VH-VL binders against Putative glutamine--fructose-6-phosphate aminotransferase [isomerizing]. Designs and how they scored, part 24

Target 1, 262 residues: Putative glutamine--fructose-6-phosphate aminotransferase [isomerizing], of Saccharomyces cerevisiae (a2p2r3)
Amino acid sequence: MCGIFGYCNFLIEKTRGEIIDTLIEGLQALEYKEYDSSGISIQGDELESLNIYKQTGKISSLKEEIDLYNLNKNLPFISHCGIAHTRRATHGGLRRANCHPHNSDPSNEFVVVHNGVITNFANLKALLMAKGYVFKSDTDTECIPKLYKHIYDTSIELGYNLDFHVLTNLVLKELEGSYGLLCTSSHFPDEVVAARKGSPLVIGVKGKTDMDVNFVEVEYLDQEEDYLKLNTQTKSSGNVLAAAPVKYNTCLRKSPPFVHNT
Below, E stands for the ipSAE of ESMFold2; O stands for the ipSAE of OpenDDE; V2 stands for 0.75 times the mean of E and O plus 0.25 times the DockQ between their complexes.

## First folded at step 8 (VH-VL; framework fv_becotatug)

Design J1 (from F2 with heavy chain Y53T E54S; at its last look DockQ between E and O 0.31; V2 from the best seeds 0.00; counts 0 for: pae E 4.9 > 2)
Fold by ESMFold2, look of step 8:
Structure J1 (fold): chain C 262 residues (1-262), chain A 124 residues (1-124), chain B 107 residues (1-107)
Amino acid sequence: as target 1 above (262 residues)
Amino acid sequence: QVQLQESGPGLVKPSETLSLTCTVSGGSISSYYVHWVRQAPGKGLEWLGYIYTSGSTDYNTPFTSRLTISVDTSKNQFSLKLSSVTAADTAVYYCAREYWIATGQGDYIYFDYWGQGTLVTVSS
Amino acid sequence: EIVLTQSPDFQSVTPKEKVTITCRASQSIGSSLHWYQQKPDQSPKLLIKYASYSFSGIPSRFSGSGSGTDFTLTINSLEAEDAATYYCHQSSSWPLTFGQGTKLEIK
C-alpha cells in the first residue's frame, strides 16, 4: 500500500520539530503494513527554500536519517506547508532515487508526492528530456514536478503570472492515468495543492470548533474570523481539489482504498 | 532489438538434472531481470523464478530445493538447472525479460520480451 | 499466494462479435494485472498492462478494465487471428501467478 499526507499550519506558530512530528505521525497512522520507503518535504533554513528527507526501509529509519542532520527543531513557523509519503515493499531492491518526494530540479522549485500510475509517462519523459530535464529515477512520478517547472517557466517567458491552482490545472491536463498528489513549491511558499483522480482524499481542518471533513471550506478558525470570510473559491473543473491551505490549518492525507482509517 | 533464445537438451531422464540456457542478443544485458516460466503440454503458465544480472535470485516455493538460476555476463547468458526431475517437469520452458517500473501506486512487473520456448520431455 | 481464476475456460465464438473474458483475484491486487495472448505454438504476447492500458502496437479492439479483484478483457469485434489462449497475470505479490487461461476458437 502507498500513502500520502500533508500538513499545513496557518497563523498558528509551530516549530520545525512539531511539523516533522506531525508529518511522521500522519504516515504512521495510514496503516500498519510493511513499507520500504518514506519521505517528507519541509521548508529549509533559508527563505523560500524546500528540503527533502527520504529513506528506504521503515518509517523509523526516516526518523533516524532526519536526526542525523541535527536540524534546529525549535525554529518557529507561523505558517508552513509540508508533505509526506510512504510506499509498500518491492521485490527489486529499492533505490533512494525512487523514493518520494520527487523534485523538478536541484533547487527544488517544485516538489511532489504521488500515489497512482501516470500511463503516458514515457511520452512525457521523452518530451522533458528533449527540453533538457535530467531524470534520476525509474518512477513515473518524476515527470510531474518537472512538468510543473516546464509549464511554469514557459508561462513566465510569455509574461503570465499564474496562480498555483491554475498552474496545477494546466499540469493535470497533460497527465493520463490515475493520481492522488500533493505539490509544494518555492515559488508559492505557504501553499500546497492537492489533486486526485481515482484515489480517496480526506481533508481535516482544526479550529476552536469541531472539524468538518466533508468540504474544503471552513467558516471558522483559531481566532482569525476575517480569514474565513475571504476564502478563495474554486475555479477548477474536473478532479482538482481547490483549497487555500495557507489561510487555514489543515491536514491533507490519503486514506487506504475502501478503508478510511489506518 | 533485444532477443531471447532458449537452448538445451529436449530429452532428460527421470531423476537427472534438466539444464537450459537463455541467450540474449541485440543489446546490453546490464540491469536485466530474466524470469523462467514453464508450460506443461496443454496447461497454463507457471512462474519458476528470476535472476538479476548481478546474480541475485528468487524462486517459486515448490522449486526452492531443486532449482538453480545463474548468469554468465561474459556470454550474455542466463541458465536454469532443475534437479531430480520427473514426468511432471515435462514442459515448454520460456525465458522472459521483466519490465519493472516503480510508480506512485507501487511496482509493476510484466514480461515484454519472451523467448520462443524449448520443449523438455522427461521420459524413459 | 494469489490465485487468479479466469472465466470461461473455453469459448467458441463468431467473428465480428464481442468477447468478454474475466479474471478474479483471490485478494485485492489494485491494478497490478496484465493480459497476455498466446497463439498456438507461440510464446505469450503482452496485450494489456496495468489492467486497462494497451501495450505498444496492440489493436484497438482489445481493451481491459477492472481493479481490486475483478478484471475483464474485451475484444470488441473478434477477428479470425484472435483465436488464441488468453492469460491474466498479477504482479502485486510474490510469487507471480497466472490465471489458468481462456481458450478462444472461431466457429
Scores: ipSAE 0.124, ipTM 0.587, lowest interface PAE 4.9, mean pLDDT 78
Fold by OpenDDE, look of step 8:
Structure J1 (fold): chain C 262 residues (1-262), chain A 124 residues (1-124), chain B 107 residues (1-107)
Amino acid sequence: as target 1 above (262 residues)
Amino acid sequence: QVQLQESGPGLVKPSETLSLTCTVSGGSISSYYVHWVRQAPGKGLEWLGYIYTSGSTDYNTPFTSRLTISVDTSKNQFSLKLSSVTAADTAVYYCAREYWIATGQGDYIYFDYWGQGTLVTVSS
Amino acid sequence: EIVLTQSPDFQSVTPKEKVTITCRASQSIGSSLHWYQQKPDQSPKLLIKYASYSFSGIPSRFSGSGSGTDFTLTINSLEAEDAATYYCHQSSSWPLTFGQGTKLEIK
């Protein structure tokens, strides 16, 4: 079982420390059973940089890991997107490599946390490896950020400058299975993409004033536009895991804000 | 291509220890789960246990007192020892590699590569 | 442990016929059911993984379906080389278990 948590502040100043605490507290709130690994991704010191911190063990181990980096926790962010993940491994050795978040490359161009199963992972992995990507984990999630990078780079080469949500739609079209997914990117500062298929995902929105609506419409993946004609990958049904067909989330509902236990 | 090959004595006396080796070729055994499965003559398949490359093991309940699985990473070999054998332990013994991935919904596993199997007969 | 019960135990069929083998689990296993083919004096060969996905190199005449407790292996047009014993296998819970096997004989 996995839990994913994202926290975004927009035009509201938060310190790095506050952001980290919020992400960690969010993960703690999701904890049903003891997790054996956790991780977060937050913005680096530069606008176009993402940092990843992850560790096996309890959430306390993650905190210790983060502290080793002596980050300036007082650094303020007027806008920021962070993502977090916890998991419990029931099989296999506890490996830091299997902890989320997963990245596209050492520069962390794309960073993903995922709850679910990518059933066509083997095919995607094979394709991406053929393109020169190196896989380090035993997770189905690892293909997702790499796929982001592949499609992004290809789109740029073809002269397309895609929005993050469009890019995401292209990625999602290639994914089979079920997922709750959060993705951040150095190419899209102060943005986070959230997507779900089967796996639950809840988004809370808090404004300075009362919101006019208690729901947000979501995009459907079925819309084909010219940018979707990018021949980036061939779908094959071979070597896939089984997953029940699931529908995409059709709407996001307002939920109570996360309450910090501090 | 990954290949597994079982080897060991084809005959073991009652009360002795059955020892088999599974040799893996075609790649590193890093992050491998290798299982042992046996098949009595004319019967079905019975799972015995597994070992992970790190040495972690789990045995099927009926064999916990008699079964030992080990790994030698330097030789790409996995070993099975079954003590106090009886005629009931006569079987073809297979080692099989587990395909697995860690997912948010649990671990997904199946056997993608099998050895050819080796017959072990327990007889006085 | 999860008990897998196959049906039938034995079947004699003519080439080109459609063959159906069933596997029932004692409890729900979702889609964590696999099918293996074992020919005489050979090791099991993976046919179908996770109820419905053909393994690489498997002829299209083999297909799997089902979820929960009831699963089916189908050979759409039987070939002579398909004479074998077929086993279902669950990986939903430990210990791993197999069905008792279905022996398929070709007339």
Scores: ipSAE 0.296, ipTM 0.700, lowest interface PAE 1.3, mean pLDDT 87
ESMFold2 (binder alone), look of step 8: mean pLDDT 88; pTM 0.904

Design J2 (from J1 with light chain S31Y; at its last look DockQ between E and O 0.41; V2 from the best seeds 0.00; counts 0 for: pae E 6.1 > 2)
Fold by ESMFold2, look of step 8:
Structure J2 (fold): chain C 262 residues (1-262), chain A 124 residues (1-124), chain B 107 residues (1-107)
Amino acid sequence: as target 1 above (262 residues)
Amino acid sequence: QVQLQESGPGLVKPSETLSLTCTVSGGSISSYYVHWVRQAPGKGLEWLGYIYTSGSTDYNTPFTSRLTISVDTSKNQFSLKLSSVTAADTAVYYCAREYWIATGQGDYIYFDYWGQGTLVTVSS
Amino acid sequence: EIVLTQSPDFQSVTPKEKVTITCRASQSIGYSLHWYQQKPDQSPKLLIKYASYSFSGIPSRFSGSGSGTDFTLTINSLEAEDAATYYCHQSSSWPLTFGQGTKLEIK
């Protein structure tokens, strides 16, 4: 089975080493006996950069992979969002390219960890390849960050400036199947979005005092509808067109709000 | 459109080696695994093992000492040999192509294309 | 090794009825369950993948549901051509295993 974990520090300084340790400890708490892959994504040395570290085998193999880069573990972050993934051994021949996280492009503009099955991945892959995206893995997950980037770039070309959660709602409308996911982006530093359909998701908050849960934006899938219900109206189909140029006059791509309240 | 076809002798004597060939047409075998599955008369399906084009194999435990699966990539062919056969090995033998995807929940495999099957009877 | 137990082993049904077939796994297999149809003297054909998703060209009267250990194949409004043996198949753990089969016959 797979585990996903995210860790954010906000206005409380943490070093890169502390962030890495927290992400690794989060994966270890998922209590799998044997792993066949693990990975993390954290901010890099450059402003608005994201780096991915992933490896097959035990979590100790991931630690060894990270050590090869001789990172400055003392680098401080006043705010940071990191994501992590681990997977229980299921099939021989698992390749490093199929490990999470997955990226949208060589610059890691969008990075995703995911549990679940995207049932329309063949259609999404064909569409994205026709748009010039290069797929490096056999996993359905790789479609998600690439779809994020496609919708994001389209929105910028049309003159929009979408919030990360609004962009996420647009992406989720195009996905069919089940999922739990975390996404980070170089375009939205210090933010993580989380979404689920068909699996539990738990969010913990820690601060100087206990915080109200409604202080955190959380989007839940309505399993009887296509859309998340918290601060969201459910009105769009989940169908994704075959690989072909599409018209950009659909209201979901031209407007702010999470669904264009239709 | 990929097609698989089993071939080989329909009759094999006890204690001899059963030998079958699976020929793949309409596609390349370089990307997928091929599995062997058998079905004794009136009974259910039993997985025997698989091979990848590199020659990497894995066999179901009861067959480890008797089963050999091999590949000839120049001919798009897979072969199965089962030694020391008895009447219990009488079955329809299928080759099947694995469809494989790595997902966020692990690998999923199912068999999207099956050969027509070939009956092998073990009798003197 | 994961044992898949199907129910019933055999069912005689009238056309246009709704039929349900269950498959229970000896341990959790998530969504790693697939359904096959085998007509007499034919090879198995894939019906449902990942517990609930139809394979290409499968009539809409076939549907699947479930996760974990309990799975169901449903045939709405049975047709005469649906007379066959149905197998569930798990791909969560090696060795791959099949259910014992459920034979449906018409009238």
Scores: ipSAE 0.059, ipTM 0.552, lowest interface PAE 6.1, mean pLDDT 79
Fold by OpenDDE, look of step 8:
Structure J2 (fold): chain C 262 residues (1-262), chain A 124 residues (1-124), chain B 107 residues (1-107)
Amino acid sequence: as target 1 above (262 residues)
Amino acid sequence: QVQLQESGPGLVKPSETLSLTCTVSGGSISSYYVHWVRQAPGKGLEWLGYIYTSGSTDYNTPFTSRLTISVDTSKNQFSLKLSSVTAADTAVYYCAREYWIATGQGDYIYFDYWGQGTLVTVSS
Amino acid sequence: EIVLTQSPDFQSVTPKEKVTITCRASQSIGYSLHWYQQKPDQSPKLLIKYASYSFSGIPSRFSGSGSGTDFTLTINSLEAEDAATYYCHQSSSWPLTFGQGTKLEIK
């Protein structure tokens, strides 16, 4: 089973090294059993850039991978969003390409980590391939960031400038199955989108001071909002995988800071 | 369209080694899992084992000591060797391609393409 | 290993009748159950994948349902060409296993 972890700092300075450490520690905390791969995505040196580091094997392999890039770990970020993933496979797929995060394109416009199953991924893949997207993995997840890009580009072409949450809602409407996912984008710096359907997802919020409320409102996709009619997607009937019907049940609560493994 | 075809001797003597080949046509065998399944006359289907294109294998427990599956990527061929055969090994042997994807819930798999099968009779 | 038990073992039916074949797993397998059709002297053919999804090219009269331990293959209106042995198959855990088969004969 996969685990996803996101870490965001807002108006609190953190170094790249601290961010990486936090993401790695988060992954370690999620480790229930042995995982076969792990990966992270963090902001690049430029504001509108995302880097992806992923590797098969143990978390130490991921660390080694990251170290190969000789990143400036002392680079400070006043605001930053990073996402991370661990994966467990049964008998195969131990390819770096199958590791999360997955990207929309070589420029990493959209980056996604996912826990769950996209049951209509074959249809989505076919659609996206017809649009010129190249798939590199044997995962159901890979269609998600590419779908983000497709919808984003289409929206721009149509003269719409959608915010990240609206864009996400459009993407989620096209996804079938179960998921916990995190998405970051170079188009939306310092933002992260979290979504769940059937898979658990916990969001902790910590402020410098006590928050007025111990919960955060969650947007539900079942709210019929007609943001954009994109005629580019034909929902074909038929899923490759079966998943139990699940409703969005997400609760955001004030949570203590993530406990780092000392 | 992907096609699998089994080939090999139809008759094997007891105690000898049964050798079969599965030839894949219609595409590259990159990232393929190929399974061997057999069916004794008038009986059901029995899973024997699989091989991945890299050469990684897993065998069903009853066959771990006798079964060897291999791959020749240059020929798009998978091979099965079953040693020390007895009459109980008489069956139609199938190779089948696994459709698989990696998901957050593990690998999801089913067999999308099957060979036509080849009958192997073990007889003195 | 996971044992799959089909019911019935044999059924003789009249064309246009509705046929139901069941498969029970010894433990929960979620949706990781597939149905294959095997005609005499032919290889198994995938009918239903993951309990309820028809494979490409499969007639609409074939449908699957179930989850956990109990699964059903339904042929809504039997045709003569449907005479075959049907097998359920689980891919939830290793080793992969099959049901014993249900032979369907048409009167």
Scores: ipSAE 0.107, ipTM 0.660, lowest interface PAE 2.1, mean pLDDT 86
ESMFold2 (binder alone), look of step 8: mean pLDDT 88; pTM 0.905

Design J3 (from J1 with heavy chain D58R; at its last look DockQ between E and O 0.33; V2 from the best seeds 0.00; counts 0 for: pae E 5.5 > 2)
Fold by OpenDDE, look of step 8:
Structure J3 (fold): chain C 262 residues (1-262), chain A 124 residues (1-124), chain B 107 residues (1-107)
Amino acid sequence: as target 1 above (262 residues)
Amino acid sequence: QVQLQESGPGLVKPSETLSLTCTVSGGSISSYYVHWVRQAPGKGLEWLGYIYTSGSTRYNTPFTSRLTISVDTSKNQFSLKLSSVTAADTAVYYCAREYWIATGQGDYIYFDYWGQGTLVTVSS
Amino acid sequence: EIVLTQSPDFQSVTPKEKVTITCRASQSIGSSLHWYQQKPDQSPKLLIKYASYSFSGIPSRFSGSGSGTDFTLTINSLEAEDAATYYCHQSSSWPLTFGQGTKLEIK
């Protein structure tokens, strides 16, 4: 079983080093057995840049990997989103390419960590490959950031500038199986999307002061609310996803109570 | 489309070694797990073992002393050798390709392509 | 090893009827259960992967459900061509194992 961890600071200054440490500590906290790989994604030196660091082996190997890049760990961020992942493989999957996070392209426009199984991976992969995407791993997760990019680019071409959560909903509509997933994007700085189907996901919120509420409003996809109608015929045929504009509707529900990180 | 085809002698004498070949066509065998499964006449399916393209193998426990699976990447062929055969080894032998991807719940594994199978009869 | 027990072993059914085959695992296997169809003198064919996901090209009348230890293959409105032996298969742990099979005959 894999573990995913995200850390966001908003309007609270944290150094890159602190962020990295927090992500690593989060991964360590998830560890009940030895993992065979781990990785993180954090903001690069530029606002619209994401870096990925990942390595096979223990978390110590990941730390060593990060240290090779000689990052300025004292760089402060007033707002930042980072994501992390640990993985346990059974056979044949112990290679760096299979480590999370996975990216959409070499520029890391979309970066994803995933816990779960995308059961329609083969179909998605075929579709995306037909669109020119190159797959490098033997993971089902790799299709997710590429799908993000595909839908994003398509939406832009159609003259739509979608919110990250709307874009995510479109992606999730195409995914079959189970997942806990985190996604960051250079197109959406200081944002992270979290989604789950079947796999558990816990959100903790810590404020400088007492919070007014002990829950987060979450969106449920159960409603046939399409932000963009995707041509189902094209979907089934593996052809270009054609999207038509649909009115955005949000269904918000109360989440379970916050888990307060001490 | 990927195709698997088993080949080998249909008759083997007791105590001899059963040798089969699985030939893969329609693509490269890079990063393939190929399994051997057998089915005795009128019986169910029994997993024997697998091999990865690199040569890594896993055998079912009852066969560890008698079973050898190998790969020849230059020929796109996988081979099975089962030594010291008895009548109990009479079966249709299948090679099957594993669909494999790494997931957050472990390896995603099922058999997507099967050979047609080859009957091997052990008889004096 | 994980033992998979199917029920029934044999069933004779009339076309257009609903057929249900069950598979019970000796221990929890999550969703790592697959269903195969085998017609006489043919190799097994994958129907359902991971308990509930239909394989490509499989008719919609085939469906799977279950998790943990109890799984079900359902054929909604049986066709004559569905006469075959059906096997459940687990990939949760080594060694890989199969159910004993359920033979469906069509009246």
Scores: ipSAE 0.507, ipTM 0.764, lowest interface PAE 0.8, mean pLDDT 88
Fold by ESMFold2, look of step 8:
Structure J3 (fold): chain C 262 residues (1-262), chain A 124 residues (1-124), chain B 107 residues (1-107)
Amino acid sequence: as target 1 above (262 residues)
Amino acid sequence: QVQLQESGPGLVKPSETLSLTCTVSGGSISSYYVHWVRQAPGKGLEWLGYIYTSGSTRYNTPFTSRLTISVDTSKNQFSLKLSSVTAADTAVYYCAREYWIATGQGDYIYFDYWGQGTLVTVSS
Amino acid sequence: EIVLTQSPDFQSVTPKEKVTITCRASQSIGSSLHWYQQKPDQSPKLLIKYASYSFSGIPSRFSGSGSGTDFTLTINSLEAEDAATYYCHQSSSWPLTFGQGTKLEIK
């Protein structure tokens, strides 16, 4: 019933408006009568900034929320990673604070969307609150970006400079339960990490040489986390860097869609 | 540790109003959803409705015209009134604390603490 | 309103046997299904939450599985104290509903 969706363009110019439309269309493919909240995260106007737009109600309420910010929808991005989520709310959980995405801090250093249940949420929340983190929501998901920031900050204090995928592995080792998640960070611009445990994840790839894409479902065959890092980099000083997608070719239970821009 | 205890008359005459209280001990009732559930003798469980500490309520459809659930925060008490009772309302009445959790999968509601229950018999 | 239908209504079983109880929902409820145990003259006690997660302090012989419309409670190596009535409960939509119950007797 809840869904996560990510959209990346790499060295293929897309405007902010096109990115938002793609994320919204991805969510609409997931939405049925029972979804009552939604949200997205995209890059802001400044380098290394991330913005979150989320609202209770149908997708139309999210569109109205985004419109209130009067964004420059013509702003181009040669490379961009955006994330999105729909969530069912059935009680006091119909609050804007409980909508995904969730952030680590007011500066949105880490932003996460998640499907699944984090069974050690109470323990993680208690530890993070003791370290000064302030929780705004009732969700188990809020622990994830705050844990990212805690581990990241600790690694910097200890003199380490972790890659996003290494940081992610450290975070996942502390999580119990099930998850499908996407994370973006101001510290790792143009990168998104995707991970799963006991929750299916599907990756779609669109090739430059034709109009067709393959949508492959991911089968969870063991308890190891599938870790997929999608790197997008801006060309500089005449050098070009590229990232390659990972493909999966098996049929699984119902899963949220995920689309990669090749 | 939170504990719930139902109390009230065990015998109620037909057409009168059944009135019960649920007393909460071992903690404040701030931010609690409390539900009423009943069980006719030899039968299964039937959800009646809930109240939140602010007074917000929801009633199961068959009971909307007869059921009133209320709260007195100064006494840590929740109350149930069921009007115009018949023999069909004979049951053990439970109050139960809602545990609600918002997860990435969705919201879940279950009852983690139940009162002992009180039998109410509707008989002349 | 979502109807939960349990099977069987009643079962007489021998200690140390494996017992399965099923609950079928009239429409998909995802994993919003919970299991309760009610011993004679006692209030219900939560066993399994979210279809498959044991509640705190519940013996490991109890497990749950399923999603969507079909759910199962399994008791491995039954103990004498497991004589009780078992209920499934859905929290996907209002009103909240319970299955009709499955009574286990142990001889």
Scores: ipSAE 0.092, ipTM 0.593, lowest interface PAE 5.5, mean pLDDT 79
ESMFold2 (binder alone), look of step 8: mean pLDDT 88; pTM 0.914

